# VHH binders against Flagellar brake protein YcgR (ycgR): the designs that were tried, part 19

Target 1, 263 residues: Flagellar brake protein YcgR (ycgR), of Thauera aminoaromatica (c4kar8)
Amino acid sequence: MAELSTPSPASPAPLDGGRGDELEKFTLRGARQILQLLQDLITHRGLITAHTGGGHSFMTAVLKVDEERGRVVLDPSPDPQANRRALAAPRLTCVTQLDGIRIQFPLVGLGEGQDKGRPALFAPLPAEMLRLQRREFYRLQVPLAHELSCLLKAEDLARKPVEVSARVIDIGAGGVAVVVPTGAAEFVIGGTLPACRLALPDGEPIELDLEVRNLNRQTQRNGTEQLRVGLRFAALPRAADTRIQRYIFKTERALNAKARGGL
Key: E = the ipSAE of ESMFold2; O = the ipSAE of OpenDDE; V2 = 0.75 times the mean of E and O plus 0.25 times the DockQ between their complexes.

## First folded at step 12 (VHH; framework vhh_7n9e_1)

Design m1 (from f6 with S104D; at its last look DockQ between E and O 0.54; V2 from the best seeds 0.00; counts 0 for: pae E 3.3 > 2, unsure alone 61.8 < 65)
Fold by ESMFold2, look of step 12:
Structure m1 (fold): chain B 263 residues (1-263), chain A 125 residues (1-125)
Amino acid sequence: as target 1 above (263 residues)
Amino acid sequence: DVQLVESGGGLVQAGGSLRLSCAASGFTFSSYAMYWGRQAPGKGREWVSGISGSGGSTAYASSVKGRFTISRDNAKNTLYLQMNNLKPEDTALYYCARGEGYSDSWDEDYYFDYWGQGTQVTVSS
């Protein structure tokens, strides 16, 4: 058919090239380093979020590396539409964590096929991988039992002030990620939310200003649409920073003890 | 098939004004925050401004705050950027973008999932 389509970027890119240069020291470009990191992801059986563009993503994993063909083998989605988007995308942006360290890498030239009789996705090895091994990029996945929440002061669709209690799903030295119902409030990347309140298990809630850094909508298992909001701390008081870091440290130690306990 | 098509660029004298438009199609426009970015010759891409889906919230880079105004007309599926008091440093390719940041980091710089090819703005001294 003689159909035309508008080109679509496979993944977003930072608007600030300085952030990209700042991350250069964490970028692996050597073939040996890349193969080792991919093997670590295989061994750890880490789940990877593969972004196909258009605000869509699917969960995958690296099944193996075919060194002789220079290819990585990925687990396809059980959702055929997700696989079709992935195959149509000019680039996948793969994001995961390994022991709390963020790993990111692009895949281009994705194809489908079979590996030992199982459906699989294939791509050439990535030319680079990002491994953000520094304290400022660490994020703790908050256990649900902790019931961490952040009260956001935002506006609803009618431009009326609204307070939204958002569940905190991860936290680090520089910010939090939260989940809210999609229709609960309006957000804009680059906007500030003044006088929000972060509730930690110890003490009174912390009042802080937050900057919206990213938005990602997701459909939950029950069919509801929720919004993941990435929020950066603006001008964090030292006492608040101490409380946040203490929470992270204690929770990380508790989680590590649980992981070491075989029983 | 998300499509974003910018228009309204051109050559303007310093101190002048321009109004950029971005025609959107292939998605429910009012459900998405929308953004303007720019790329000056030899520079990286820079976030300029954003507006929420309803239009109730806006944000601006400090370099343009007070001079640029972002707006949207959800009935016409069109995003606008009114640029006043233009300066030579505003010379850039301006593009509109749809905002869906990537999923799992609070400390990423701004990310967008779709952007147009842009419209050139040139501000002469």
Scores: ipSAE 0.310, ipTM 0.767, lowest interface PAE 3.3, mean pLDDT 81
Fold by OpenDDE, look of step 12:
Structure m1 (fold): chain B 263 residues (1-263), chain A 125 residues (1-125)
Amino acid sequence: as target 1 above (263 residues)
Amino acid sequence: DVQLVESGGGLVQAGGSLRLSCAASGFTFSSYAMYWGRQAPGKGREWVSGISGSGGSTAYASSVKGRFTISRDNAKNTLYLQMNNLKPEDTALYYCARGEGYSDSWDEDYYFDYWGQGTQVTVSS
């Protein structure tokens, strides 16, 4: 009787392919540091993508840090199903950015309840937080008012060419993150989207080739599911690079000025 | 529970061929892009190939382009990798991965949410 070795369950992929040793340099484990970083997230009203596993995520925010109880309070999803998934997940992986720095932290032991009469999610404080500063690509969170878009040339489920207008949510020298309706097109990580058009406020759209680097299904605050697509600039003309950089710098300056109360 | 089980690995001579399979369970297979990755001894995981949910779109790493072919049978919940003209450099543990990531980074390695245990491919010179 050959003991059919029960196939070991699939393991979640490591979030960062970096050597464990490199990640340690960017890992915060100090209670004070963690609290401070969480507080900073609150102060800046940073949107957090909470990954529940199984390819599902939802947008949330840290609402409060309860130091007395040793817990973090998160904004629940407007989608009850997303909340159920979150509560059922053994681990919630939270990803966000602060000042262009990627922040990642796990939450374990998620529960639901109320904070000041409002529905909330609760978790113990994370034991560790990753703060990844990669020098190479500052990522600007695109203001909603700018309405940056990228026309993606992709294929639908029937392999027909489709053009999808995607909202740009962040932009850097190396690429963009966009959101598209779920099912609007098929994407594959590592795939190339040729002759796409990035619309900047300062002129005509930039034609460029894009490489799909990541895919994340997300539930929006309104309950609608969308696909977040990370796109790398595959080949960016120098003129286009200059325009993108100019936009980033201009926007950053404007945002900073506003934050300082100057506008 | 999501399960990915790779098979088809083995020892092959340079120039030879192998076909890897990945049996998927615990999710709607056709709704997800699927991927192959590999990890050579002493190296990190490397993205090899990807295929969209419908199978209509495929992608390949430059190192394997023209030699490897990814395919899928959604009725069987199975992902395949046909590997031709294998080279010693292709020696690695090959992983099947489901096609969503946790990262929003476009400048980093590819991210996937689930990986199998892998199947060993060894190419002898």
Scores: ipSAE 0.359, ipTM 0.769, lowest interface PAE 1.5, mean pLDDT 85
ESMFold2 (binder alone), look of step 12: mean pLDDT 80; pTM 0.809

Design m2 (from k1 with R31K; at its last look DockQ between E and O 0.04; V2 from the best seeds 0.00; counts 0 for: pae E 15.8 > 2, placed apart)
Fold by ESMFold2, look of step 12:
Structure m2 (fold): chain B 263 residues (1-263), chain A 125 residues (1-125)
Amino acid sequence: as target 1 above (263 residues)
Amino acid sequence: DVQLVESGGGLVQAGGSLRLSCAASGFTFSKYAMYWGRQAPGKGREWVSGISGSGGSTAYASSVKGRFTISRDNAKNTLYLQMNNLKPEDTALYYCARGEGYSDSWDEDYYFDYWGQGTQVTVSS
């Protein structure tokens, strides 16, 4: 039986540092680029989640960049304990967004002080900033009219094989999210569902292995509970990947045309 | 450019109800999961509720389940929180937040990239 839990983080988690090879091409190291990106954050009044370690974080913003002194000025937390954690931390991992593009950067050597008579936090300019512009984070919300489904090869409570036809609610390059009635099968995070079948509107269903990534109980407007299952594609063949990308592209274009003027 | 503006807070007596709104602008609202959080005096931030971009899935903290209902109107770019049977412990600054990307943020890589300034809810005994 799958045990669901309330989502734990009150703030976004930083991307795993062990993915450094994948992220290096999105890393800015030029001083001019860093200053411009920080200025863009100021101009757009971007809110920043600053992670201090131990599962703690606080909300902040870049108030200004002091180019002459080579430092950034941050908005302190109204919670004194959050500020104390930040000042004690070896580094802050700052995470934010600009127009859907994830921005992440470290700050080291954080200190406190005053800026124009108001409390502020200060740190040297970061030596690098991550600007993650990746389309693979995109998830298409599947229109109900498409009735996309995925046949899951799972197990019931007694560990007996069961097939569950699950409605696909979103789809992206790396996986799908589906909904099933609560109790239709037992799912375990990290478990593999072999030989599932994803039914797209074009062609024959795609046979693929899925890995359970997350489970969330969802209360529908009528009070009925369903289980949302986040599923990752294992070893996706090129032909299957092409069909999935084509479906996403075609559906996105159709939805955009409808929103623009087709209704 | 991205803006989240909360409203509907106020002073209510215990047992009462209140409906919060969060007006969203500057992004494609229906493509993002949305959340309510709160910060009580002298306490850290607490996750309260979340809703998928389509509105088809919701989740609640155990402290509010059965009393609070999250919803959204994608045609009006507005997020709601209906709060019933309010308790003094619900006194807090309530804020809405946007999830990162165009999909639900329930996987292991949760993101909250923009936050509103919040609306104060005060529940008297």
Scores: ipSAE 0.000, ipTM 0.119, lowest interface PAE 15.8, mean pLDDT 76
Fold by OpenDDE, look of step 12:
Structure m2 (fold): chain B 263 residues (1-263), chain A 125 residues (1-125)
Amino acid sequence: as target 1 above (263 residues)
Amino acid sequence: DVQLVESGGGLVQAGGSLRLSCAASGFTFSKYAMYWGRQAPGKGREWVSGISGSGGSTAYASSVKGRFTISRDNAKNTLYLQMNNLKPEDTALYYCARGEGYSDSWDEDYYFDYWGQGTQVTVSS
């Protein structure tokens, strides 16, 4: 009886696309460092995108670190289905930013319960946390008041050309993250969106080509599902680059000044 | 459980053609964009091609553009990669991948939710 080796189930793609060795220097494994970073996330009320697999994610936050029990407490999704997916997932991949630095960490052994009478998700403390300090990963969180938008030229499910106004949630030298309503357009990673228009506060929109780099279906705290699209600047004129950089620096300075009580 | 099973790999001479298939199960196939990636010996995984859920949108790496064609049959839950004019540089383990990534970075490799085990493609000179 030839033991039909059950084909090993498809594994989630590695988080580092094969650059594991390069990421080691950015990986925190010390218990104190991990605890400190989690505490920092709490202090700053950092929003976390929790990826449950299957193209699904939800917004959460670290509510508490329980050192005695060796666990982290997360805010559950308002979507019961998202919570079910999270609990069923062998691994929760948490992604966030602190001070413009990308933070990523896995949680395993997720459970549900109550914290102080409120529903909560619980997981053992992560064994490692990735803190990417490379400048290439820096992204400015766009203030809501700036109302940055990007007009995306895409196609719908019927291959009909559509224009979608997408809110820009973060911007960097290399690209933007935007949110679009689910179903507004069809995207494919690696695809190019030609002749899009990025609206900055300081003048006329910038026409540019965008490359889709990532797609994340996300349930917001209000229960609304949105599609987060990461877009790389495929061809950015020098003048546009200068404008983008100027905006980023100006905004960052303003935010820092405000944080220091100067405004 | 999500399963992706690649097939169709093999040994081919330069200039030859292969057609890869990926059988998908455990999810609603048509709802997800699907992708091909590859990993050459001693190199990292690289993105090769992508196709939207409906099949209406496709994308290709510059290295394979004009030679490879991605397609899908949603009724059969199968992804395909027609590879023409193969080159020794195309020698790699080819992976089928599902859907959306975990990363929001601009310059990183593409990340997908699930990968198959891969099928070996070897192109001889």
Scores: ipSAE 0.564, ipTM 0.860, lowest interface PAE 1.0, mean pLDDT 86
ESMFold2 (binder alone), look of step 12: mean pLDDT 81; pTM 0.827

Design m3 (from k1 with R31T; at its last look DockQ between E and O 0.46; V2 from the best seeds 0.00; counts 0 for: pae E 2.6 > 2)
Fold by ESMFold2, look of step 12:
Structure m3 (fold): chain B 263 residues (1-263), chain A 125 residues (1-125)
Amino acid sequence: as target 1 above (263 residues)
Amino acid sequence: DVQLVESGGGLVQAGGSLRLSCAASGFTFSTYAMYWGRQAPGKGREWVSGISGSGGSTAYASSVKGRFTISRDNAKNTLYLQMNNLKPEDTALYYCARGEGYSDSWDEDYYFDYWGQGTQVTVSS
């Protein structure tokens, strides 16, 4: 019944949709700009998360741009079910980073085919691409070797206090993203996690309050489920802010030197 | 398929109360955090409140703290929003949402992968 039914949305939307107006100034719509950015992703072998809706996504990459046909060619997933979801989706929302800058673009009209006899996915060139160049919202991708972690004080499914050591996957001036095993704890968007501890290398943990901003359930290749949790720093003390900024600066410098010198 | 059906909206005088319900089907309700959002005329969508899967944790927007209470009954697959001391600025289409998915914003924005058609709440002065 139309008054009693929930339609499946073509593109999931945040409840705080005013962010869309803020992002318009970072949206590229020129054909030449779009082609250059796609080429940059190819050159840097950018790994892309393609979201199909309903909490599902798969990893892909832009293999080439076919300018003559006005199409992008994507690497299919090794998981056939992921490919089936992608082909059934009304659109893909592709998310990646290039040199720490978030890149996001929609693809519509995805099709399956062959590229030089190899399976591939095809879509028309995107009409727009988002390139978020804001220093105040910069997110450093944390190197795995750093093993950065954040101890979260939360509740388990039985409403009992639990401490969860979560691996930090990115960090910025305003927050972190972490990964925890699904079921390790319960979270609610908008909830606060007081007295968490962020462990930086070669230093004592920083005690801070965190606010849950987003949740994404991910199934890894081995079937293991993990939960990506976006966390905002609440009322960050100046000393803690300074330590976080120093870590980001030092790590960014080291990563840039490593990329130029080769290691 | 996932379905969320809101009810309980209506016209109420300022200072009054309403209780909204959201009937959920097509998924394991108790394993998902659930949310209420609203959209006032001419404005964007606004997060209102959230509750964890077990019901043990809740969160509220500052504009509704102390006036609204979120709850759930996992045996009935139903989410509730008790709204007290209503104000004209609470006039909006209220919808429930399931929280899980990617953020389609570059920041740590709120994200919900399914939401209902909504129920209208109108608060007269």
Scores: ipSAE 0.384, ipTM 0.793, lowest interface PAE 2.6, mean pLDDT 81
Fold by OpenDDE, look of step 12:
Structure m3 (fold): chain B 263 residues (1-263), chain A 125 residues (1-125)
Amino acid sequence: as target 1 above (263 residues)
Amino acid sequence: DVQLVESGGGLVQAGGSLRLSCAASGFTFSTYAMYWGRQAPGKGREWVSGISGSGGSTAYASSVKGRFTISRDNAKNTLYLQMNNLKPEDTALYYCARGEGYSDSWDEDYYFDYWGQGTQVTVSS
């Protein structure tokens, strides 16, 4: 009776985020630290992009940490298909930000159920969480009320030039993240979008070149699919940089003041 | 299951040419941007080139611009990389990658969700 040595569970593939050795300093493995960080995500109502693989993701949030059962409760997608993908995925990669710091963590063993009579997704607590501080630039989450937009000069599927108005969801000195309708234009990572226009509240739009750095298909809470595009500023004029920085600082101060109950 | 299988690598002299292929399966190929990356010995993965789903948009790393050409045949679910005027510095394991990432950062390296096993390209001086 040859004891079939149960293959040691393959060490979870290192989270995509750089050289494995460098990531260790940013990896939280302590149970208390993990719990605290998850609780912080709950407290701040942090939106999480949950990647299910295959180029699919959906927006979720940590609803609850069940310490007794050792599980995290997530908000399911309004898209049943996204939930099915999530449940079928061997691993859910969750990405979010807290205080401008990127947080990434895997969830394995996702299940569906109910929490207090509401549909929910359940997973065991993550074994590790990445808190990445390597960002060169602070990223401001743009308040919805500001309605920042970026006019993207791109091409459609037919290689026809198109202009796409994209909502800016975050901004930093080095770039922006935007959302566009899926299929509005074609993007390629590493590609350049020339002569785009970033609209700031304080004046005329800023003309700038943008480099596509990342692409993420996301299902919104309303079930609509959108494309999140990370864009780096290419050759930003000094005057534009100053305006962007001013906006960021002004907005950050306003948000902080509001958070302190001052407004 | 998503599969990416690279081929076409080999040994070539400096100034020579190679054409890499990547056979894709397990997903709707034409709906995804596809990419080539490479990893030289002792170095990290480097982005090389990208092409949109339709093939209408392409991008290249500065190091390969003008020498490499990315293309795709969506009917064959195949990605190609024509490499001309190869240099010893181009020696690397070349990977095919599907064009979605997990990163929301615009100041980080490129992220892709699926990679092939790679094909070795060696350029001799």
Scores: ipSAE 0.427, ipTM 0.806, lowest interface PAE 1.4, mean pLDDT 86
ESMFold2 (binder alone), look of step 12: mean pLDDT 81; pTM 0.830

Design m4 (from k4 with S31K; at its last look DockQ between E and O 0.41; V2 from the best seeds 0.00; counts 0 for: pae E 7.7 > 2)
Fold by OpenDDE, look of step 12:
Structure m4 (fold): chain B 263 residues (1-263), chain A 125 residues (1-125)
Amino acid sequence: as target 1 above (263 residues)
Amino acid sequence: DVQLVESGGGLVQAGGSLRLSCAASGFTFSKYAMYWGRQAPGKGREWVSGISGSGGSTAYASSVKGRFTISRDNAKNTLYLQMNNLKPEDTALYYCARGEGYSDHWDEDYYFDYWGQGTQVTVSS
């Protein structure tokens, strides 16, 4: 009886293998470094998007690092279905940001249990953590109070042109992450959204073309499913770039000042 | 279990045409955007084309735009790639992929959760 080795679900692999060497420069494999970074995530209460596969993700946080047991404790989803998916997944891909730096790490061997009488998810400590410390990777988390939005010109399921107002979650020099209601429009990775409008607080909306770079289905704590869309600026006029950069710098300064107790 | 099985690859002369197929199983096919990628010898994987779940939206890499056409038959759980005016530079292992993004980075490669084993396309000069 030849044990048909069920092909291990191929880890989500980046398409461009050429960047593998570059990513190694940003990969932490040291136990101490990993522990420190996880602790930093705890300290900053960093929200983590946990990808379970199948186009599904949920929001979580690192609650605790158990060094003695060599495990990380995560906040479970309020959605039981998301937790079931997480537990069934061969790998959980965790994505977050700390100080505008993208952090990504895999968790394998996820289990459920209790931590101090509360439901929790447990996994062995990640073997590696990716910390992308490049300026081009910097993303400003947009304050909710700014109500930054992007009007997306897309198509619905019926191929009818639709305009979707999307909340901007983060913004960088190269693009934006937005949240849209599930089913509001159809997106395809690599697709172009022409003549979209990014609304900045400082003036008239910026017209720009956007390229869809990633799609993540997220279940919120309230059980509502949302689609997170990563959008690259496909064509950005210089004047628009300047405005975006100005907004980012101004906002960062304000946030830092607030964090220092100055406001 | 999610399965993607590519077929239709082969040897073709420059200027020729091929049609690739990808049979999907183990998931609701129509709910997912599907993609083609390829890996040329000595190169990394590159994105080729994508199609939304309904088939209403399509995207193409600049290198194949106007020559390749992605389509899908949701009733048959099958993804297609019509490749016309093939060039030696199109020689690669072609992969079918289910669409899911794991990265929100603008400049990063596309991430997909499942890939097939690929079908070899060789274009001779």
Scores: ipSAE 0.379, ipTM 0.772, lowest interface PAE 1.4, mean pLDDT 86
Fold by ESMFold2, look of step 12:
Structure m4 (fold): chain B 263 residues (1-263), chain A 125 residues (1-125)
Amino acid sequence: as target 1 above (263 residues)
Amino acid sequence: DVQLVESGGGLVQAGGSLRLSCAASGFTFSKYAMYWGRQAPGKGREWVSGISGSGGSTAYASSVKGRFTISRDNAKNTLYLQMNNLKPEDTALYYCARGEGYSDHWDEDYYFDYWGQGTQVTVSS
């Protein structure tokens, strides 16, 4: 009862409390810059992961910017629980990528309503947006057609070894993000998954150890819940690193050529 | 309602040992990963250790690896932390938590969806 009348408890302090000043150079606070970046997200139909706290998030998109009212309009989740968590959260942390650059922005004062007769979520324009133009934050969004997978050596609820073939949704120099059906395996933040196998399109799978960095229950645009697992490469051999960089480079070039339209 | 109640803290000399317990209620304990965190005076909260719902996987912060052991008894809905070779730097309020999220990036905080009130551990030099 006391928790129902009180906002969600404060989150733990950031692990790196000294990085805030280094990120300031990537922070946009100008109204014109914010409006343009939001419009770019709309134009590119960028999918956004909206974090509501407690390890929960849902997939959304910016549908429009209402400049006259100073509001952004977001696509609600088909899962009512995801919408309730979003409306109850003191802030919604939106994370996406535009042209390989990580974009983050907070939304506060989220409200529910309708836009042109359809349910929608509304919030004042963000006061700031983070645009992280650094290589260590770059993650290639893996084209679905590539069907990249990673065989995870994990454990089930009974502590028995289980192998889970997880789809790779993004890949960068330092790791991958994968999706796994909820309940397929047990994961612990900080845990190591030894002898996993990353399947790239060319060559044999890469054997590597992975460290679990984050877990997030994500509600997809279609309402399906999946577990997003952020994994860091541990002790990556140079040959494996070269193959990963080559994959990223070739895929970026192919995607850029296709975006220009010609074949 | 979810409740987490810690016990087992106290005053101990450097090099000593303590075993913390966390009694859980209001949820299916075995379905959730559980964590120990701590907060030293004048500092932010620090992640210490985690254990999967089944207990088959564990992880530790580098500062405690080899000295602390996390465990759970799913039949008793109880989480444990065995702390050996304690150092003055281990002095903190220790709390157990239920959660699935973690991040160290700007505007994403490590978040437990429920945590206890904590039990004080004081290690004298």
Scores: ipSAE 0.012, ipTM 0.536, lowest interface PAE 7.7, mean pLDDT 80
ESMFold2 (binder alone), look of step 12: mean pLDDT 82; pTM 0.832

